# Ledger of designs, part 256: miniprotein binders against q9h3h3

Target 1, 235 residues: q9h3h3
Amino acid sequence: EDGFTAEHLAAEAMAADMDPWLVFDARTTPATELDAWLAKYPPSQVTRYGDPGSPNSEPVGWIAVYGQGYSPNSGDVQGLQAAWEALQTSGRPITPGTLRQLAITHHVLSGKWLMHLAPGFKLDHAWAGIARAVVEGQLQVAKVSPRAKEGGRQVICVYTDDFTDRLGVLEADSAIRAAGIKCLLTYKPDVYTYLGIYRANRWHLCPTLYESRFQLGGSARGSRVLDRANNVELT
Key: E = the ipSAE of ESMFold2; O = the ipSAE of OpenDDE; V2 = 0.75 times the mean of E and O plus 0.25 times the DockQ between their complexes.

## First folded at step 19 (miniprotein)

Design hP19 (at its last look DockQ between E and O 0.86; V2 from the best seeds 0.76)
Fold by ESMFold2, look of step 19:
Structure hP19 (fold): chain B 235 residues (1-235), chain A 82 residues (1-82)
Amino acid sequence: as target 1 above (235 residues)
Amino acid sequence: SETIEVTVTEETSPEEVAEEIVKALEEGAEKVRLTAYGREAIERAWEAIIIVAKRLGYRITVTLEKRTEDGKTKTIYTISLE
């Protein structure tokens, strides 16, 4: 059981969401300023709480880049949460299909590819590649966690606007690989996050839909994307 | 080299389509192509694919593409075995 660990991670994520973010917004900032911004705020050096070595002296929840075409819309999250509560008391089965339908009905369709990297040059280089892809229009929105005091792994989140648009999810994977990213990626719809459904949840739902593994050579996408829960490979 | 074509609509039973697909693959079809237009049909097609994968018990490969005809964009899922 990882219920306590999952609950602790959810609380930390909520706290980070509420703290200030460092944002490069291509909708209002010239793309030529991106490289200087990346050099100023490398995620391996920007600390969660503004430690003395940090480029930013205030707490930082997330470092983010918004693409020129980014159109924020979380959907009907409150309606989703109300319907979720009703579903839990209804006696109806809770399945991945019912979660998907709930997300569709309430237009909470965003999701994200995740990668976890240790702090250092590899993380900063990966983030820079992703940020450039966002500003250049190959990706829409990305964020990266700041460095924790003890330097644990950090996460880069690359968002897509509709997890049911499976081609769009694959296209985002391809853009991530084209940015030179070779590590494991996992894909999670935001509906699970808004409902507080994490890996060790009581309903035995799998919030991770896909894994992407880099594959040099014959693959047209440069990776293999697997729905591990259903044993389906997507291409 | 046989490819079986299946059209999925908003009235299609994913369970019945999945049975058709499993039978076709067990009888030697090399590929099964599901075509769907509109969100409901697309999701029913995906549900059918999940049922097929569960029924077969081994990994399948799904190729995804979109095709525009008469200003309508259809989603195509092509199932093949590994």
Scores: ipSAE 0.758, ipTM 0.913, lowest interface PAE 0.6, mean pLDDT 88
Fold by OpenDDE base, look of step 19:
Structure hP19 (fold): chain B 235 residues (1-235), chain A 82 residues (1-82)
Amino acid sequence: as target 1 above (235 residues)
Amino acid sequence: SETIEVTVTEETSPEEVAEEIVKALEEGAEKVRLTAYGREAIERAWEAIIIVAKRLGYRITVTLEKRTEDGKTKTIYTISLE
């Protein structure tokens, strides 16, 4: 585990959201250009601050691919945050159900599958597989973190529109597995990020709803998805 | 062994559905299929599954399917004890 607190990693992710992104947008760019773009900006070589000899001279927050059906919808994040502050002040019990209801009420329903990979060929290959799946319409949107100066693992995020749609979450897992990804995946709703709910939070809320483990010769999906909170395997 | 079918509505108690599931499993059902129409019924069905999982104390497997019948979209949860 990189010695960074979950809070530090979240702050870095938020700071990265404000820096310029390297984006391949399938809505405006022909799919035939994807391979050239991937070759130009391999995530293992793109640096967070535009280090000398990197493909980027300027800071890059994220490398992203947008699918044809991608529509940015963040919901009412400000209203969500205000309601969360009011809830904390009220002293009412806070449960996963409470957060789900807040998310629904404010239309903050996005979530993501996360994979952490060391910089190198395996990361770049994984990203290329995900990027193709996005451009082909099997996934809506994905992003990958650039290489940090200190090194460490890079994260690929594959988004779904609704973390409450368990089938949609499973379909995205299947598409990631079909792209050749075999590592551990974790699924996290964005509402947990917007509310500052990280690992070991004071409410004992687990921000990771699902884990996906690759399985050879198992289910038609090639993975087992575990609801960690409820000890239910989804197939 | 026969798959037991349970229809979940937005008026259905998750606790009642959970009791039906547990009863079916105790009676030797290998699978229980929950059918839910609409968001509220889908969540009630899931709440029932959570109650069952807690009561049994061991991991259960749930298969999810979405089907459209007569212009209505239904979600099907199939519970198995494997």
Scores: ipSAE 0.683, ipTM 0.891, lowest interface PAE 0.5, mean pLDDT 90
ESMFold2 (binder alone), look of step 19: mean pLDDT 83; pTM 0.799

Design hP2 (at its last look DockQ between E and O 0.23; V2 from the best seeds 0.00; counts 0 for: pae O 2.8 > 1.5, pTM O .771 < .8, other shape alone 4.291 > 2.5)
Fold by OpenDDE base, look of step 19:
Structure hP2 (fold): chain B 235 residues (1-235), chain A 82 residues (1-82)
Amino acid sequence: as target 1 above (235 residues)
Amino acid sequence: SETIEVTVTEETSPEEVAEEIVKALEEGAEKVRLTAYGREAMERAWEAIIIVAKRLGYRITVTIEKRTEDGKTKTIYTISLE
């Protein structure tokens, strides 16, 4: 992994959210145009800051695909943050259950499967598979980070509407596997990002709820999913 | 009955539900059906299943079904737990 701290990577991801996005929106653009769009903006070639010779001349925060059923709902993030500050001040114990309850109360329920891939054909191929699955309605929304100047791994994020819906999380894993993705996947709720809870935090909270490993000859999903909170393997 | 039904509510603890499931299995039930209404009840049902899986020490199969308006059930997902 790049020698960057989890905090640095999170800060960069938040900064990228504020820059322009390259978006394919299936709600307004015909699915037949997807292949041309993918060819025009391969993630391995799109640069974060619009480097000379890149497909983009301007900075790009993310490359994203929105499905037909996509409806942005971020919930009450401000209320969530205020409640989190109050909780810290109270000195009450903070557990994964506490964060789950805060997320439910403020309707901040989105989460994402994450995969990290080196720039190149494998990344572009993986992204194309995910983008097709989104446009076909198997997934709701996905994004991929552009190429950094320093290189390093790019991240694909595949979102689910509710991290507390275990079935929905597992269905998304299955759809990702069906798209031909075989790498390690980790699932992280957005609430952990909004509250600045990263790996090795002072509360010893693990922001990764699930890990998915590809399995040859396994179940119909082709993966084994580890529930990190319960230390249980799902097959 | 080959299938025993257990209703999970917001008032029932995962541990209590787990005990009911284990009891049903010990009494020779081939299947246990958990009925949960709402998010909290569903979470409690899931936690109960995890407790049972750990206690039994062998693989269990969990089938998730949706009840249709006509009262029929349709399997929508199946998972295995160890």
Scores: ipSAE 0.132, ipTM 0.623, lowest interface PAE 2.8, mean pLDDT 86
Fold by ESMFold2, look of step 19:
Structure hP2 (fold): chain B 235 residues (1-235), chain A 82 residues (1-82)
Amino acid sequence: as target 1 above (235 residues)
Amino acid sequence: SETIEVTVTEETSPEEVAEEIVKALEEGAEKVRLTAYGREAMERAWEAIIIVAKRLGYRITVTIEKRTEDGKTKTIYTISLE
């Protein structure tokens, strides 16, 4: 809920997006090279600014894996942002439905499952499982933050291409669970990120659409997925 | 034992369909199945589901199925009570 914390995180995210990325691109690199790449660049050891003793000597904003079917398309982000400004002055109510329609109109449809893990074996193991799922075609694209501070949590983002394709979002959750990941996942459409809408925003919008919680049994997906704002369980 | 079938189109009022769904569930329907062809209908069906969840005030479960035949996407949302 801390507005200063959210502002600092947004600025850090923008800086990371602008810095170089370490990318394994399955569209141009054979899958047999993945394990060596993962061993070279574990996210718990790749440092944000190239600290002494790390595998990188230069800043790294993100570590990413692109699947064979990855086709980058951010949509009409500038048109989206202009329409957002117009909406704010229009007097019309700002609701999750209005944001969804804006995203559809401007083709800004991507979203992501997020997980936060402390540096160490659990993070590196989770990332390796996700990266393999991407290269094997169960997921399209994922990224993980490098180590920025000792003891700070890092984030893995697993993208889907259309947050309104709710079955596709559930299928991505299932692929994440099949990779052995048991931690809490949250799902955020990219439209909220591009518009700078965070948890404690003045419109009381919830940027998290879904929470996924690992479940030992009782479902084929291995998790329970809840739209908490609307109190709907998806299956 | 009773499943109510609803076809949703791009011309469907989400509010009106949601009212009909709530009444069916309150009258004892076990499930309501919404079928939508194409993106516009799919989103209207989802909007109706959100309205239903808001009116009921307790958790519902939505099962999602999708098929593609002859280039047309068919989405099925099945509402059941928790």
Scores: ipSAE 0.754, ipTM 0.908, lowest interface PAE 0.6, mean pLDDT 88
ESMFold2 (binder alone), look of step 19: mean pLDDT 82; pTM 0.786

Design hP20 (at its last look DockQ between E and O 0.01; V2 from the best seeds 0.00; counts 0 for: pae O 5.8 > 1.5, other shape alone 3.734 > 2.5, placed apart)
Fold by ESMFold2, look of step 19:
Structure hP20 (fold): chain B 235 residues (1-235), chain A 82 residues (1-82)
Amino acid sequence: as target 1 above (235 residues)
Amino acid sequence: SETIEVTVTEETSPEEVAEEIVKALEEGAEKVRLTAYGREAIERAWEAIIIVAKRLGYRITVTFEKRTEDGKTKTIYTISLE
């Protein structure tokens, strides 16, 4: 039960990628328009399929904010996937290290901090804070899932451009905490998503690289970030 | 208390630098600072840190920073015991 929501929402995220997105693009839209956009499209009210009474009349896969420095580039995903298939048939060991090297070789370096919140004021407030951080330049790009019919938890994804740049990953965590977010965050490199490697995979790889837990006082970043697999605390 | 410094390069053995770090900590160093420039050295330094954590058998704390010197941006990992 405790890990089910994260994996379920990741699967739903993949299914939603093909539908239209609602996007605030700071590269083409003045920052002064952000508050009105947030008020029009709160993630608690934007529905997956455009239900009656929703602010959207058409299906929405994701609600997203692009920062001024956002440069879309997912890297050589097709080459990555081909190399992954070859690796599986080669007899060569499959380890976190070999996954990292594949990601580096094919330039698939992005990753994301994930948080899961129930629909309501807390979700909408968290999203607004993150969206402002993106437009102000403290974060690069973020997205949030729309409300599902069943009303389950929704996911906010905050992207970083290089999961091997550990300082950059920690700086994103700090910016999320500065936006007032106190819930558990987990970090997942995009390479695992593109290869379809989820929690219950046959290679026993851990797609969650870090956990971040809010900590009041005693921490320079306002959180404790842990690589649990290796028992290393990052500060 | 003393911080000892280790420079990690593309030619550094992660296993050998991990042994150096463990020895320094056993000899009473409170912090060990690893400096690396370039992706290969940065990853070797991280691999050494993982080996150290495994050898010690208890949690270590790693602080991260970047420092620009002579036009080169270096990554600094600082290991401390707590």
Scores: ipSAE 0.464, ipTM 0.803, lowest interface PAE 1.9, mean pLDDT 86
Fold by OpenDDE base, look of step 19:
Structure hP20 (fold): chain B 235 residues (1-235), chain A 82 residues (1-82)
Amino acid sequence: as target 1 above (235 residues)
Amino acid sequence: SETIEVTVTEETSPEEVAEEIVKALEEGAEKVRLTAYGREAIERAWEAIIIVAKRLGYRITVTFEKRTEDGKTKTIYTISLE
């Protein structure tokens, strides 16, 4: 994907964050209503702009499920951005370690597992599995992009509270795999998104910290997780 | 002024908005603020920014802000375009 394409996709994702969301909030809605909600708003049919005949009449940015323990905490994103501007001006080397430290200092620690799926049954089934895992408390929060006009791949994002907590990141991978998802997963900290660090950035920073591949056979986690920064498989 | 404000509406073309941005920068503006209400205006604003980025040939920083209910602005994201 061309760097421009990555920036465009990021901007579309940011614009989607500003549009109304279809939310199932397990804190206020009984878990017994989840199946009806999933049937009403299958991600493959929910359209970005509320096209005629879609389940939604109005534009939808994201479809989301909030777990019982979900508490939105974005940290000091403004302070992070100011520090990032100052760092760029300083001419100091920028490394993944630098970004990690900035994230910690400003408490911008959220990250997400990402999966890209074509619209259809497999996407809706994957989303249903994730949504159940969130409502059951195995995951905290997840979102899925609605169907675009072009019919491109939709993305499911499964969040963790702290990208520096390797165990928490791995636990989320395990929960996703337990939900029956077998596709490639990539883990990206939100700090990279907030700072506009995408593929082919001028600092040569990889925004993907972890990659999870489904493993056929008896590993307890059902996946192999690669630490991209260190090029090491995590056990 | 250090910051020039441009209002983007559903009637303004991305090209027209891009010309206004470029003009503001050429006149010595350090920052240009685009105000867009509604989806169509936001999309047009983004398309305009892309046109500007391509035209200028140097790095620009785009900051996305949301107005809160209390009238405050909150920065959501920052993107660098080259």
Scores: ipSAE 0.023, ipTM 0.389, lowest interface PAE 5.8, mean pLDDT 84
ESMFold2 (binder alone), look of step 19: mean pLDDT 83; pTM 0.794

Design hP21 (at its last look DockQ between E and O 0.01; V2 from the best seeds 0.00; counts 0 for: pae E 2.2 > 1.5, placed apart)
Fold by ESMFold2, look of step 19:
Structure hP21 (fold): chain B 235 residues (1-235), chain A 82 residues (1-82)
Amino acid sequence: as target 1 above (235 residues)
Amino acid sequence: SETIEVTVTEETSPEEVAEEIVKALEEGAEKVRLTAYGREAIERAWEAIIIVAKRLGYRITVTIEKRTEDGKTKVIFTISLE
């Protein structure tokens, strides 16, 4: 790999959590201010470390929009991580089922749709559409990575609060498509992220639960979503 | 046209429902609709669906719809062979 894969960007996202975020919080900020905020902080121009000429002078880990109805609950992440360590030493096999049970037991149920776009106006336009959907209440919360370096792809993450709620995950996909997004989307439960489980992991787990492909015509939802584990197409 | 309706509850056997669904599809049903109220019934309906997919051995298409009536959530899964 050249280090710019989707999984590598997700690992970089974990490292970026410690830096400041640029946040538009609809719970405390009027929706009429969104367009000005988007114009001030386009993700193609906000730099990871505050490069000269960027709109930010300090490092930025993420650019985020919180919806008016967003009620954050990360769950018992420390307990999850401790139970994960215990599981690894227990001799029990590590399977997708055991990860699901850990997530349920510790109430770490959030997950996210991911999309990857090159820096530029297409990225900024996609982000603006997502941000508006969040502020209007069709989505709960989203974030986008800042520009890390010239030519690198950036990631937009659109969160859902319960990966076991299949309809909620599909409704988020539909809202993303309604915002004009046509690229491939992949869905990853946050439990995989918190445990550092990415595509090339030693347990051979697949952290992608769903794939969504834009479908022109023939679908009310506007996409074809595949449940990879069960080989079922959802619409 | 030919749509088979199944109501799934917290007491429903996913295995028995799955057999009913496979039989209906093999007998020429065009669609099977599972209706579930509440989280436990929804999970049982999904479990039945994955058993059906496994028995058929090819990819099936499932449409998921949600309706809220008087504060209760109703979820409808529609299986089709397209």
Scores: ipSAE 0.382, ipTM 0.797, lowest interface PAE 2.2, mean pLDDT 85
Fold by OpenDDE base, look of step 19:
Structure hP21 (fold): chain B 235 residues (1-235), chain A 82 residues (1-82)
Amino acid sequence: as target 1 above (235 residues)
Amino acid sequence: SETIEVTVTEETSPEEVAEEIVKALEEGAEKVRLTAYGREAIERAWEAIIIVAKRLGYRITVTIEKRTEDGKTKVIFTISLE
């Protein structure tokens, strides 16, 4: 299994997308109810399959918070996938630049900061901080995976609208850091997910565009962001 | 180059699917494509792939793709030998 950890997590995430979500929608629910909702559904206790004694009796794919400005726009994913199949058959070289252009052409521009945390207080506290930032309008949307049966790390995903907007990506990093999160963050465009590009793919594409490391006593942003494609620091 | 297609359902045995995949690859199929509808089928498909990986010494490549067809969401696993 160690050889396919990325693929396993991807398959699990896709399966989770098909199960019901626990959602706090700030567009329809008063912000004053957030604390009660967080207390009712702490992600370390919400179970993937609705185990006895968990806050949920039924399977839960994701726990999510939608901000006031959240508008679902996935772009032309079908067109993207068709173009990707055509590109593969053409024998043309496939580069990160190629994928970026495909994403732009089909308006599939969403991406996410990812953090992996062990179940427990630290995870629940991190999630609460992110959820508040979403409800307060500092972030648009976030989700967290429920507790797996075997335990393991849970993932928090914080989305941005455009992975090509470096400023927006950096602003989201800053908001995450302001919420008190100090762990490693990786940023991945959704286009890589839609095209099935994971670690160790045959095109040698890295699906991680950015890496954020917490910095003590440093810049106003509280992190150092590395551009993985160019191997340069952005902050 | 031949692609073998297998549909995985909630009733499908992961072991049986694994045998079909191994057989197809050994017979010279370039790719095996698993199509799974819904959570349970996706999980079963992945279990089958893990069985195959163990049997073939992890010398396989797996691609995972989400597709929408006729208003239904499916996940496609494409398996090939390295």
Scores: ipSAE 0.637, ipTM 0.915, lowest interface PAE 0.5, mean pLDDT 90
ESMFold2 (binder alone), look of step 19: mean pLDDT 84; pTM 0.809

Design hP22 (at its last look DockQ between E and O 0.01; V2 from the best seeds 0.00; counts 0 for: pae O 9.9 > 1.5, pTM O .747 < .8, other shape alone 3.648 > 2.5, placed apart)
Fold by OpenDDE base, look of step 19:
Structure hP22 (fold): chain B 235 residues (1-235), chain A 82 residues (1-82)
Amino acid sequence: as target 1 above (235 residues)
Amino acid sequence: SETIEVTVTEETSPEEVAEEIVKALEEGAEKVRLTAYGREAIERAWEAIIIVAYRLGYRITVTIEKRTEDGKTKTIYTISLE
């Protein structure tokens, strides 16, 4: 993907964060209502702008499911951004280690597994599996992008609380695989998003820390997870 | 002025907004604030920013702010584009 395309997609994602969300909150809504909610708002049919005949009449930024243990904690994003500006001005080398340290210092530790799927049954089925896993407490929170006018791929984001907790990241991968998802997964810390570090950035930083590929055959985890920073297979 | 405000509407093209941003920068603005109401205007604002950064060769820092119910602004994101 061209750098321009990556920044454009990031801009669209950031704009979507500002629009209303369709949320199923397991903290306030009985789990028994999940199936009806999923049937009412299938991601492949929910439109970004609330097109005529869509399940939504109003614009939707994201469709999300919050688990029972979900607590939004974004850390000190403003402090992080100020420190990042100062670091750029200093002319010091910027490495993945530098970003990790900034994230830790400012408690901006959230990250997400990402999967891109074409609109349709496979997307809706994947989303339903993820939503169930969230409501059942195997995952904390997930969101999916609504259908765009162009019919491009939709993204499912499955969050973890700490991208520096390798075990937690791997557990989330396992839960996603247990939900029946077999596509490629990429893991990205939110700190890279908050700092505008996308593909083909001037620092040559890869925003993807982990890549998960589904494995056909008897590994207990059902996937191979690659540490992209160290180029080491973890599973 | 240290900060110039540009209003983005559904009627303004991304190219027109980009030209206004460039003009503001050439006039010595340290910051340009884009005000966009509604999704389409926000998307146009982003496209304009991308045009300025990549096509016109300007290095820019973009700060996204949300207005809170009490009328305060909260920074959500800051992006540096070259």
Scores: ipSAE 0.005, ipTM 0.287, lowest interface PAE 9.9, mean pLDDT 82
Fold by ESMFold2, look of step 19:
Structure hP22 (fold): chain B 235 residues (1-235), chain A 82 residues (1-82)
Amino acid sequence: as target 1 above (235 residues)
Amino acid sequence: SETIEVTVTEETSPEEVAEEIVKALEEGAEKVRLTAYGREAIERAWEAIIIVAYRLGYRITVTIEKRTEDGKTKTIYTISLE
């Protein structure tokens, strides 16, 4: 079942969150050191559990780059989760609007653009471009999954600090495109992740707010960003 | 080019503003510009846009800008038809 697969992926993502991360922190590390760090830890070679021959000997949950403006604050996640449980039994409708208000009330406002790439040069090159954009200040924070044992696709997450700041979300899309990335991007608010709401959820919520598709010419952003649920194109 | 201007505040009914916008677009307005300052007003403007999209039943394009006027940074949503 599709929902069963999503539950397993969520559990594996939570386990990765708990393992050590490899972090380049621009707040404490000079930008001139970035290229050496990227060469040492290409995401296609960093293994989830520290396989022989990989650059890491210990498990790595995520590889991340923090920009100079990074302020670690996930908001009131505990209160969010408690209010979510109360909402489910309240008789109030569960809609994208009520989820948005719940996120606002508990200050869980971050979200992320996601891209999925196979291991190899294309992934490592895309990650390097994103990491440079973060260190140079065009993006705030990004992470990429390490190489899985099965050799499946890896994910790059590019964060924004407030999914209700829709211009900021579009500006992050533009910065990703300026880094040369042409693949499909999808945008997911962190509220859905913290509540375990994935594609095949029982409330029929769509955790993906936007799709961004590279568009050759015709606009300053270089992409078409669509809210499919509401049939609204954002520019 | 005719552009209809709407100011959205924390007191604004998204439903009533959406009705005004749909009327303007159906009467031939080329663009409708919603201006909002502050989180509550910005979210009410977005709610109105969603209602407009639902009522019209076809895709709309929303251009998003920020503009500083009188020392305040406002969000501007401009609706245009595809």
Scores: ipSAE 0.782, ipTM 0.921, lowest interface PAE 0.6, mean pLDDT 89
ESMFold2 (binder alone), look of step 19: mean pLDDT 83; pTM 0.793

